VHH binders against b3qqe0. Designs and how they scored, part 36

Target 1, 332 residues: b3qqe0
Amino acid sequence: MKINLDRTSSGFCIGVQGTIHVAEEKLNQSGELYCLGDVVHNEVEVKRLEALGMETIDIPAFEELRDAEVLIRAHGEPPSTYETARRNNLAITDTTCPVVAKLQKTAKMLHQLGYQVIIYGKKIHPEVIGINGQCNDEGVVIKHPDLSDEAEIAPLDLGRKTALISQTTMDVPGFYELKKNLEKLFAEHGHRNPGTKSGEWMAVRDIDITSEKTGGRAMPELVYKDTICRQVSSRNGKLRDFALANDCIVFAAGRKSSNGQVLYSICKDANPHSYFIEDVDEIQPEWFVGENGKPVESVGICGATSTPMWLLEKVANYIGKTFGDDSGNPDA
Below, E stands for the ipSAE of ESMFold2; O stands for the ipSAE of OpenDDE; V2 stands for 0.75 times the mean of E and O plus 0.25 times the DockQ between their complexes.

## First folded at step 11 (VHH; framework vhh_8dlx_2)

Design r02 (at its last look DockQ between E and O 0.61; V2 from the best seeds 0.00; counts 0 for: pae E 2.6 > 2)
Fold by OpenDDE, look of step 11:
Structure r02 (fold): chain B 332 residues (1-332), chain A 118 residues (1-118)
Amino acid sequence: as target 1 above (332 residues)
Amino acid sequence: EVQLVESGGGVVQPGRSLRLSCAASGFTFDDYDMHWVRQAPGKGLEWIGNIRWSGSTFYNPSLKSLVTISRDDSTNTLYLQMNSLRAEDTAIYYCARVHLENDEFDYWGKGTLVTVSS
């Protein structure tokens, strides 16, 4: 029996994993670490880190903190957070996800170039707060791609050069819907990129500030950049493939996890021999017997975005020891 | 206070259609993702589909052809249209709200029973 652990489509994203890893290292060294906000939206993981000496603080507590080390989470922080840290002599351990860091830089550059920055996202989300902070909080945040929320679109200047970007965890279809609707809205008000009859916005891959300032490569007035993280957005497809590639699937997640329910349904649709568990005690021996009465050849272990990797590893190890031949290395 | 109240369940014959409703109070749908889930007797929870705050809908692939989720923002009511019902569709149907940050279900209705029988 081969045990396959899904390390790519399950569990925390790479950014969050990085944050947790750094946190653990710091805690092992010092025994104490402040974290601005919840490091992850998983209670078990938060408690684990707290037991190691992590203290989660909110913004008010952060503002009063002096001469301490503070971990910045994967979703990043606005410039104001760093200013406060400097003022208060706080040592910052910055674990901002590289994808988010790049997005923040992009937002800053667009703003510096004079673009009205539209952010597809949730206004209250920490990532969006960080991104908008790079725009001096002048960004226009839209979460309704159909532009149905008048309050969201009220601050739009339809005559201003404009750039559309996205929160990294938003849905791809929604982003492009928003783009289309913005194109229509701006075009109806007489604002179009030159040479475009329908008023299409232009994709920007790389922003060269120097080139723009020197007049070498003028950017179009209306632009968009797809800044959605593909690691997160492609999980559904990858899980389906993973489910198809194994004889049996053991899916580990919390029962309260909406994402877990969604992803499990995808696995089960692809592979009817998919089973949902919260922990190893729910595993049944019958799951690993094929229709022919023989042991299955392969078992896939996967989970939700909120499922810690250590839990998945625990499940894999349990299955290997209990039902596998002594030779099953989950990392093979 | 946040409340979810499902209605529209009952006994139906195979092949028939049924529309379930979920009346929400204490919040508005434009801020939250709403899901339909069901639990058949002796079985685990099964995800049916959801409608996001943006209005986008997603479905369980196994049920996609049989269900449609919609909402009326004016009445703050969520709907589940089910077509071509089968005996295996017998279950308690729940609407559930998703927390804004942690992707967990934070509020559930009491459920409405759908029985498909000849």
Scores: ipSAE 0.433, ipTM 0.810, lowest interface PAE 1.0, mean pLDDT 90
Fold by ESMFold2, look of step 11:
Structure r02 (fold): chain B 332 residues (1-332), chain A 118 residues (1-118)
Amino acid sequence: as target 1 above (332 residues)
Amino acid sequence: EVQLVESGGGVVQPGRSLRLSCAASGFTFDDYDMHWVRQAPGKGLEWIGNIRWSGSTFYNPSLKSLVTISRDDSTNTLYLQMNSLRAEDTAIYYCARVHLENDEFDYWGKGTLVTVSS
């Protein structure tokens, strides 16, 4: 029987995979590594790395830590974290995702150019904390696009030049609703970009910001940059197609993974012969017998974004050796 | 301490409707995506659907026409409306909070039992 492993839509993103690899290398070298916050979306993987010598710490513990090596995870940290590390003689292994690092740089440059930075996002979210740290914590964080939360909008100076950006995981319709409501609010208080009839803010790119920073053409007073990541929306359709293309699906994830539960439901809807496992010990031989009593011709192996690729590979290898033709290779 | 408390379960006749509530405390409710999950006797967990912090919903396709999830951020309450209940809807119903930094459920309610029988 043919074993198909989904390497495209399953498992951690490339950035998180890289973070895990760096952590493993450091642990192999020294046997000790602190990580500021949970390194990955999977408690099995966190426990595995902890068994190798990693210790997960929170901000209070980090502030007391001295003379140690600390991993910065993919969503990054505000500048104050790096200042504490220098003060405490901590060796930082920084695995901040390039997308997040770029957004932090964008926020810093806008702030340095004198913009009041509005961040569409959740104030307590680590990504927003990191972004706002680049703005010396002067960024105005707004979560409610209708501007209904007076505490969120109270810090706004409606006469300042202003830039709207977003936490990468916010919703696109909300971002543009917020943009429209801000346009109205500023315009009603006498602040519009020169020459605009509607009070619209100007979309800007990183090159526009860099150009002004280096003495090029100035941007208008009221600008926005849509920094929302859009890579997730196609996954459901791709997973459904994968489930339909195989006789049987083995879906690996933690049972308390919210992404895992959602994606498994999509698999099960598309292919009733879909089975949820956390590890190979849950696999039942009955799953690989078709309605006619003969072995199924294909098995698809997939998982959630929180499922480590090594687990998917383990599952594929187990099925191939236990129930399949020994000449089969999940990658062939 | 984060708490999620489901209520509204009980014995109900087939074909009837039922609304479950999940009272949330100990956290900023409107920052979090929330899910409903159920477990029928002798079965594994079945995902019902979610509602994002923004109010957007996504449902298990097999249940989509039978359930509605809503939230009231002013009362920190999550709701599950179930219509046309069937015997197979007998289960313990849980609300769950999604971790802010990752995709895991970090807190679950203790559940409320719904029994659909005459």
Scores: ipSAE 0.482, ipTM 0.807, lowest interface PAE 2.6, mean pLDDT 86
ESMFold2 (binder alone), look of step 11: mean pLDDT 85; pTM 0.856

Design r03 (at its last look DockQ between E and O 0.71; V2 from the best seeds 0.00; counts 0 for: pae E 2.3 > 2)
Fold by OpenDDE, look of step 11:
Structure r03 (fold): chain B 332 residues (1-332), chain A 118 residues (1-118)
Amino acid sequence: as target 1 above (332 residues)
Amino acid sequence: EVQLVESGGGVVQPGRSLRLSCAASGFTFDDYDMHWVRQAPGKGLEWIGNIRWSGSTFYNPSLKSLVTISRDDSTNTLYLQMNSLRAEDTAIYYCARTHLEGDEFDYWGKGTLVTVSS
């Protein structure tokens, strides 16, 4: 029996994994660590970290905290958080996702260059709060790509050089819809990039502030940067293929995981021999017997985005030891 | 305070249609992914489908042809249209919200019972 562990479409994103890893290291060293906000929305993982000495604090508690170490999560924080930390003599362990960090830097640079920064995103989301903080909270946050919300578009200066960016977890079609509608809106008001009759906005890959300030290649007045993270968008298709590629699927996730429920439904549709578990004690021997009464040849282990990888590995190891032939490392 | 209240359940004959409602308060749908889930007697939770903050809908492939999810933002109400109901569709139906920053359900309704019987 071959055990296949899905390491690509299951588990925490790279950003969250990084945060968890750093948290563990710090906790192993000091035995105590404050975390500003929930490190991950997985109860099992949070409890595990708490048992190691992690304490989750909110903004009010953070503001009163002194002479302590505080972990910043993958979503990032606005500049004000760091100012508070400095003021309160807090040691910051910054685990901002590299993608988010880059986005924050981009937003800051655009703002410094005098661009009106439009953020496709949710205003109440911590990531957007952090991004907008880099713009001195002067960014225009738009969630409705059809520009149907008058309150969202009211702050727009249609004569100002403008840059469109996105929250990393937003949908790609919506971003480009927003772009198109903004192009139309600005063009109708007589604001267009030179040489563009339609008023097309220009893609910016890299922003060189030095070049812009020194009279190098001037950036267009109306620009956009696709800052959506692609790691999350293709998981459904990959999981279906994974389910099809194995005789049996063991899907590990929390029962309260919405993503887990969605992904399990996909697995089950693709492979009727898919089973949902929260832990190894739920595993049944009969799952690994084929219709012919013989052991299945392959078992796929997968989970939700909120499923810790250690749990998936635990499941894989358990199945291998309990039902597998002595033969092997799930990573072989 | 966040609240979700399901309604529209009852006894229905096989082959009939039923529309469930979920009235939400304390938040707006356009920021959150909303889901319908059900639990049949003696069975585990089954995901039916969702409507994302963007308005896009996704369905359990096994139920896709039988259900439609929609929302009315003006009334902050979520709907589940079910067609061609069968005895196996008997369950308590819940609406649930996904946490803004994660993938866990953070709020649930109390549920509404749907019984499909002749």
Scores: ipSAE 0.673, ipTM 0.905, lowest interface PAE 0.7, mean pLDDT 91
Fold by ESMFold2, look of step 11:
Structure r03 (fold): chain B 332 residues (1-332), chain A 118 residues (1-118)
Amino acid sequence: as target 1 above (332 residues)
Amino acid sequence: EVQLVESGGGVVQPGRSLRLSCAASGFTFDDYDMHWVRQAPGKGLEWIGNIRWSGSTFYNPSLKSLVTISRDDSTNTLYLQMNSLRAEDTAIYYCARTHLEGDEFDYWGKGTLVTVSS
């Protein structure tokens, strides 16, 4: 029986995993570390890091803190957070996800070039707060791609050169629906990219965004950049493929994991021989007997974004030792 | 203060339909994914399904043909439509909210009891 552990689509995203790794390194060195906000939304991991000396603080506590080391989480912070850190002599360990950091840089540059920046996103989300901080809080945040919320679009200046970007965790179809509706709205106002009759905006990847800043040619009036993280948006499809590629799926997550339930439903829909566990004690030997009465040839082990990799490894080891061909003594 | 209040439970005859509501307050409802979860007497939690902030839905495959989840963002209300009710659908039904930054439920309602009996 071959055991396949999903290391690519299961567990914390790359940004969060990087944050945890840096926190562990700092705690190993000093035994103390403040973290601005919850480092991760997983009780087991938070308790583990707290046992190593991490302390979670909120914004009011951060404003009062002096002469200390503070970790910045994967979703990043607005410029004002870094200004406060400098004023208070705080040593910042910045673990902003590279994708988010690049997006913040793009937003700042577009704003400095005079673009009205539209952010597809949720206004209260910390990532959007950080991005909009790069735009001096002048960004126009739109969540409804059909432009049905008049309050969201009221701040738009339809005659101004404009750039569309997105919070990294929004949905791709919604981004392109918004782009299409904005193209129509601006074109109806008489605003199109110079030298074209098309109402379409130009993708930033097709032009040098720094040209005007460095003295190059003029940039188009209306541009967009699809800044949605594909690691997150491609996960459902990759998980479905994984479920189809194995005879049997063992999915590990907490039953109170909201994403765990959704991702398990994808596995179960693709492969009826999918089973949900919280830990190895829930594993049943009959799961590994195929419909022909013979042992299954493969078992896929996967989990949710909140499932730590160590748990998946524990499950893999247990199944290998207990039901493997050379075990000799599988559990009943 | 975040609050989730379920309603619409009660005693229902087998084969009938029932619609549960979850009234949300204290947060920006249309930013959040919302879920229904149930717990039968003496049993563990059973996830029913969700509806995302964008309106898309996912369901427990074993219940997929029997339930429909919807939301009304103008009234901050989550709904669960259940059809062809059976005795095994007797449970406390909870609504739950997904944390914005994580994948865990961060708030739960107190639940509403549904009893399916003749």
Scores: ipSAE 0.558, ipTM 0.833, lowest interface PAE 2.3, mean pLDDT 87
ESMFold2 (binder alone), look of step 11: mean pLDDT 84; pTM 0.838

Design r04 (at its last look DockQ between E and O 0.82; V2 from the best seeds 0.00; counts 0 for: pae E 2.7 > 2)
Fold by OpenDDE, look of step 11:
Structure r04 (fold): chain B 332 residues (1-332), chain A 118 residues (1-118)
Amino acid sequence: as target 1 above (332 residues)
Amino acid sequence: EVQLVESGGGVVQPGRSLRLSCAASGFDFDDYDMHWVRQAPGKGLEWIGNIRWSGSTFYNPSLKSLVTISRDDSTNTLYLQMNSLRAEDTAIYYCARVHLEGDEFDYWGKGTLVTVSS
């Protein structure tokens, strides 16, 4: 029996993994660590970290905290959080996702260059709060790509040089719809990039603030940057292929995981011999017997984006030891 | 207080259609992804589909041809249209909200029972 562990499509995103890893290291060293907000939306993982000494605090508690170490999560924080930390003599362990950090820097630079920054996103989302904080909270947050919400578009200055960016977890089609509608809106009001009759906005890959300030290549007045993270977008297809490639699938996730339910349905559709578990005690011996009464040749282990990798490894090891021939290294 | 209330369930004959509703209150409905799930007697939870805050829909591949999910943000209502109902569609149907920052269901309705019988 060959055990195949899906390490590509399952588990936390790189950002969250980084956060958890750093948290573990800190906890192993000090035995205590404050975390501003929930580190991950997985109960098992949160409990595990809490057992190691992690304490989750909210903003009010954070503001009253003194002389402590605080972990900043993957979605980042606004500048005000860091100012509070400084004021309160808090040691910050910053685990902001590199993608988000880059986005924050981008927003800051655009704002410094005098751009009106439009953020495609949810105003109440912590990531957007952090991004908008880099713009002194002067960013225009738009959630409705059709510009149907008058309250969202009311603060727009249609004569001002403008940059469109996105929350990292927003949908790609919506972003480009928003771009198109903004192009139309600005053009109708006589604001267009030079040389563009239709008023297309220009893509910006890298922003060089020094070049802009020193009279180098001037940036267009109307620009956009696709800042959506695509790491999760291809998981569905890969998982289907993974399910097809194995005789049996053991899918590990929390029952309350929406993503888990979605991904399991994909697995089950592709491979009827897919089984959902929260932990190893739910595993049934009959799952590993083929229709011919012989042991299956391959078992795929996979999970949701909120499934810790250690759990998947635990499942793989359990199956290998319990049902496999002594020779199955899950890491092979 | 966040509330989700399913309605529209009942007894229906095979081959018929049924539309379920989920009334949401106590939160900004238009910011959240919403899902439909069901649980048949003696079976585990089955995911039906979802609708994103953006309006994009995704379906269980096994049910895709039989269901349509929609939302009305002006009335804070989620819908599940089911067509060509079968006996195996008998279940309690739940609407669930996804946490804003994660992928977990943070709130569920109490469910509405759908019984498909001749």
Scores: ipSAE 0.653, ipTM 0.914, lowest interface PAE 0.7, mean pLDDT 91
Fold by ESMFold2, look of step 11:
Parts: C-alpha cells; structure tokens; sequence
Structure r04 (fold): chain B 332 residues (1-332), chain A 118 residues (1-118)
C-alpha cells in the first residue's frame, strides 16, 4: 500500500508559513517573542507557539511595551506601528509577506505622486488598514462595486487625479465592475484620460509608478493596478487531481475550518472514498480494505490550507505503522 | 457582541420543504462569508454549504440538488432553503461565520432542530 502525502496544495500559504518559520527560529534562540495579534488564525498553532514562549499582544499592550522584540505578521502593519516601535525601543522582526509589502509601497508612491487612492477592500481588514496607512489614511475604501453605498463614495473628489488598487484577497469580477463604474462616474463629472471615448482608466505597473516618481515619463491622471493575488486559485484543481490519483483519501482538517469543508467536498466529489478526520484517532481500518477484502493500493493524505504539514505527516506515519506501508516514506 | 440566531426548525413530514433563517448582529454582516452545517444525532458535523460575502455559493455535492443558501445583507439574515426532506435530514442546523482574516469559523449559532418524521 503506497502512501502519498500532498505537499503542494495542502497547508499554509507561503507567507504564513514563512511567518511561522521565523517565529519558531526566534523562539528557539531566545525562548520569548511578542507577536502583535494572532500569528495565524488557527488556535492550535497559536497555542503551540505560545508553549514555546510566544506571547500574543494587542495594540494597547503593544503601545505600552518597551525594550522587547515584536514579530509583525504576514499581513503587515501601517507606518504608525513602526513609529511606535521606534519610540518604544522595540526590535521588530518583520514577516510582512512580499505581496503585501509591494502593495503598501505601491500605495505610498501613488499617494506621494498626488493621486487620490481608491482601495477596493473591506475597511476593517488589517491589510486595508496597512495600505491606507501608507496614504496617511486619506485613501477612499470602497467595498460595493456598484457604488450603492453613498457613504463609501462621499469622500471622492471626482476632479482629482485618481488611482484604483485593491486589497489582495478581493474578488476579480468586483474589481473590474468597480473600475467600470468609477470610469462612468468620473466621466460624467467631465474627468477622463485624453483620447479615451469611454473614459477608460489606464492599467499601470510598478515600474511606471517608479519611473514617474524618479522624474521619468508621467502617468495619465486616471489609472488602476489590479493588485488581487491569484496564487491560491490553482489549489482546487490540483487537489481534485490528487484525489483522483489515489484509491482512497484521508483528508485532515479541523471541522471548524471553512476552507477545510470546501476542499473536502472537492475531494469527496472527485473520489467517493474520501474520509474526513481531525486526527489519527478517527481513522477506521475498513477505509483501507478494498471491495475484495485486500488492502487498497494507494492512500492519499491531504488537508486544508490551514492544516499544518506536521499533522499530515503524523497521519501518514500512523497509517504506515498501523496498516503496513510497504513502499517508502510518504510523498505527495 | 457578535450573535447568530437560527430559527425555522421544527417537525416536518418527509418530502416537504423548510426554510431556516440565521439572524446576525454585532458585526458588519456583508464583510463575512457564512456557512451552514448540521449535526445528526450521534454523528459528527456535516457541512452543507457556504455563501461568500460577494454572494457566490458552494454546496456539499451530496446535498446540492436539495439546498439553496442565500443572504440578505440589508436585513443581516442568512437563509437555508431545504427541499424534499428525508428522515436522514433530521439534525441540528447551525450557521457559522468565517473569521475575517482566517479560514476558521469564529462564531456559531446555538442551532435549530429539524426533525423529519412521518
């Protein structure tokens, strides 16, 4: 019986995994580390790191903290957080994910060039708070692409040069719906890029923004940059392929994981011999016995984007020891 | 304080339809993905489906022909329409909110009991 572990489409995203790795490294070195907010929104993983010496703090505690080391999570922080750290002599271990850091830099540069920055996003989301902090909190945050929320659009200055960006986790159709509605709104105010019949805004890249910032070619007055991250969208297809490639599937996740529920339904749809567990104690021997009474030839082990790889490895080791993995170490 | 309150449960005959409601309060409902899950007597949780903040839905394949999830952001209400009910649909039905920054359910209702009995 061959045991195949999905190492590619299961587990934390690269940014979160990097943050956890850095936290573990620091805790191994010093035995203590403060983290501003939950390092990851998985209580089991947070408690594991806290047992190693991590202390989760909130903003009020951070503002009073002095002479300590603080980890900044993958979603990043507004500039005011770093200013407080400087004042309080805090050593910052910054694990802001590169995608978020790049977006914050984009927002800062657009603001410095005099653009009114519109952020497609959720105002209360920490990522948007960080992005808008780069705009001195002067960014206009819009969540409803049809412009139906008058309070969201009331701050807009329709005569000002304007740039549209997005929180990385928003939906793509909504972003382009918002772009179209903004184009119409600005054009009805008499503001459009030269040479555009429909009042179309121009797509820009970071190199275009940097070029204008350093005295190069100027951008049009009305621009947008699609900053929505698409790196996770391929996981559903890969997981379906994995489920089809194995005789049975053991899917490990917390039952309170929303992503876990969705991904398990994909596995189950692709392979009816898929079984959901939270830990090895839920594994049933009959899952590994084929219809003819003989062991199945392959077992696939996978999980949600929030399932730690160590749990998947624990499951693989348990099945191998208990039901006789005769092939080698687990692989994906 | 975040609250989720399910209603609409009760005793219903096989083959009938039932609509459950989940009244949400204490948070900006239209920022959050919402799910329905159920727990039959003596069984673990079974996921029914979700509706994202944007309105898109995804269903457990075993139930997709029998259920519809909708939301009304103006009244902060989540709905589950169930059709062609069977005895095996007897369960406590829960609505759950997904954490804004993560993928775990951070708040649950107390549930509403649906009993499908002749």
Amino acid sequence: as target 1 above (332 residues)
Amino acid sequence: EVQLVESGGGVVQPGRSLRLSCAASGFDFDDYDMHWVRQAPGKGLEWIGNIRWSGSTFYNPSLKSLVTISRDDSTNTLYLQMNSLRAEDTAIYYCARVHLEGDEFDYWGKGTLVTVSS
Scores: ipSAE 0.475, ipTM 0.777, lowest interface PAE 2.7, mean pLDDT 87
ESMFold2 (binder alone), look of step 11: mean pLDDT 84; pTM 0.843

Design r05 (at its last look DockQ between E and O 0.89; V2 from the best seeds 0.00; counts 0 for: pae E 2.4 > 2)
Fold by ESMFold2, look of step 11:
Structure r05 (fold): chain B 332 residues (1-332), chain A 118 residues (1-118)
Amino acid sequence: as target 1 above (332 residues)
Amino acid sequence: EVQLVESGGGVVQPGRSLRLSCAASGFTFDDYDMHWVRQAPGKGLEWIGNIRWKGSTFYNPSLKSLVTISRDDSTNTLYLQMNSLRAEDTAIYYCARVHLEGDEFDYWGKGTLVTVSS
């Protein structure tokens, strides 16, 4: 019986995996680590790391903390967090995701160049709070691409040079819808990049922004940069393909996982021989017996984006040891 | 304080339709994805579907033709429309909010019981 573990559509994104790895490494070295907020939004992983010596703290506790090491999560923090750390002699282990760190730097540089920064995103989301902190909290956060929320757009100065960026987890169609609507809005106010009949804004890259910051070419008045992360796109399709490629599926996730419920339903639709477990004690032997009474030829093991890889590996090991050595099946 | 309060459950005959409501308070409702989940007697949780903060929906494929999820952001209310009810639809129905920063449900309603019999 072949056991296939899905490492491409299951488990935490690379940024969160890296944060957990760094936390484990620090805890193995010192046995103590403070983390500003939950290291990951998965209760099982938080409790596991706390058992290794991690202490989750909130902002008030962080402000009182002195002479300690604090881990910064993948979504990053605004500049004020780092100012507090310096004041309190805290050693920062910064695991801000590279994509988020780059976006924060982009936002800071655009703000320093005098751009009105528009952030496509949710105002209360910690990533947006961190990005807007780079803009001295002067960024204009817009959630509705059709500009239907007049309170969101009221702070806009339509005559000011302007840059559009996005929270990394927003949708791509919404970003470009917002861009088109902003182009129209600014053009109707009489503000266009020179030579553009449609009032189009210019796509810019980090190298263009860096060039202007360091005395190179100037950028146009109206610019945008698509900062949306595409890491998790197509996971539904990849998972469906995985489910179709195996005789049965063991899907591991917590029942509190929103993503787990959606992804399991996709597996079950693609392969009726899909089974949901939270841990190995829920596994039933009859799942691995085919219609002909012989062992199934393949078992796929997968999970949600919040399922730790160690749990998937535990499931694979359990199935291999418990059912893979069954020489009682008459023919393989 | 976040509250989710389901209503509209009760005893209904097979073949009938029923609409459940979930009244939300204590948070900015239109920032959050919302889900419906049910639990039949003696069974685990079964996911029904979701509605994203911008209004797009995704359904459990086995229930897709039988349910519709909608939201009214002006009244902070989530809805589940169920059609052609069967005895197997007997369950406690929960609405659940997805954590803004992650993939997990962070708040649940107390549930409303739907019994399909007669």
Scores: ipSAE 0.520, ipTM 0.804, lowest interface PAE 2.4, mean pLDDT 87
Fold by OpenDDE, look of step 11:
Structure r05 (fold): chain B 332 residues (1-332), chain A 118 residues (1-118)
Amino acid sequence: as target 1 above (332 residues)
Amino acid sequence: EVQLVESGGGVVQPGRSLRLSCAASGFTFDDYDMHWVRQAPGKGLEWIGNIRWKGSTFYNPSLKSLVTISRDDSTNTLYLQMNSLRAEDTAIYYCARVHLEGDEFDYWGKGTLVTVSS
C-alpha cells in the first residue's frame, strides 16, 4: 500500500504558519503566552496551543492586561494596539505577515505624503482595521467595486491626490474593476493625471518618501498599488487530480471547516472512495479494501487549508502502521 | 446577536422544486460568504454550495445541476433553489456563515427539514 500525502493543497498560509511557529517557540520557553484574537480558525490547532499555555484574549481583556507577553497575529494590528501595549508594559511578539506589514508601511507612507488612501476591502476586517490605523483612520474603505454604495464613496474627496490599495485577501478582478471605476469617477470631475486623457491612475511599485520630499521624483496625483496576496490560489483542480490518482482518499479536516467541506466534495465527486475524518479514530479498515476484496494499492491523504500538516502526517503514519504492509523499512 | 433562520422546508413530492430561505440578522450580511449544507438521517454533513460575499457561487459537483444559490443583500436573505427533488434529498438543510477571517463556519441556523416522499 502506497500512501501519498498531498502537501500542496493542505496547510496554513505562510503567514499563519509563521505565527504558529513563533507561538510554539514562545510557549516552549515561557509556558504562557497571550494571543490577541484567534491565532487560527482551526479548533484542533487552537486547542493544541492552549494546551501549551496559550491564552486567547479579546480587545477589552488586552486593554486591562499588564506586564505580560502578547502575540500579535498575522493580519496585524493598528498603531493603537501598540500604544496600549506600551502603556500597559506588555511585551509584544509581533508575527504580522510580511505582506501585511509591507502593506501597512505603504499605507502609512501614502498617508504621510498627503494621499487620500482608498482601501479595497472589508471595513470590519482586522487587516483593514490595521491598515486604516496607519492612515489615522482617515482611509476610505470601499467594498463595492462598482461604487454602488453611496455610503462608501461619500467621504471621497475627488480633488485630492489619491492612492488605491487593497486588503491582501481581496479578489484581483474586483480591485481592477474598482480602479477603473475610480478612474472614471475622478476624471468626470476633472481630476486626471497629467498627460492622461482618460485619467488613468499610475501604478506605484516602491514608494520613496525621501525622493518625494526632496522633490527628486514626484509621484503622480492618482496612483494605485496592487497589494493583493497571490499566494492564495485555488487548490481545486490539483485536488481533483490527486483524488483520481489514488484508489482511496482520506480527507482530514475540521467538521466546521467550510473549505474542508468544499474540497471534500470535490474529492468525493472525483473518487467515490473518499472519506472525511477529523482524526485518526474515525478511520475504518473497510476503506482500504478494494472491490475485489484485496487491499487498495494507494491511499491519498489530503486536507483543507486549515488542516495542520502534523495532523495529515499523523493520519499517514497511522494508516501506514495499521494497514500498511509490515515491510517496516521506514527508510524507503 | 448573530442569527440565521432557515425556512421553506416541508414535505414535497419527487420531481418538484423547493426554495429555501435563510434570514440573517445581527451582522453585516454582505461581508460574509454563506453556505448551504444538509444532513440526511443517519448520514454525515453534505456540502451543497456557497455564495461569496461578492455573489460568486460554487456548488457540490454532485448537486450542481439541481441547485441554485442566491442572496439578497438588501433583505439579508440567502436562498437555495432546488429542482427535481428526489427521495435522497430528504434532509435537514442548514445555512452557515463563514468566519470573516478564516474558512470555518462560525454560525449555523437551526435548520429546516425537507422531506421528499411520494
Scores: ipSAE 0.754, ipTM 0.921, lowest interface PAE 0.7, mean pLDDT 92
ESMFold2 (binder alone), look of step 11: mean pLDDT 84; pTM 0.842

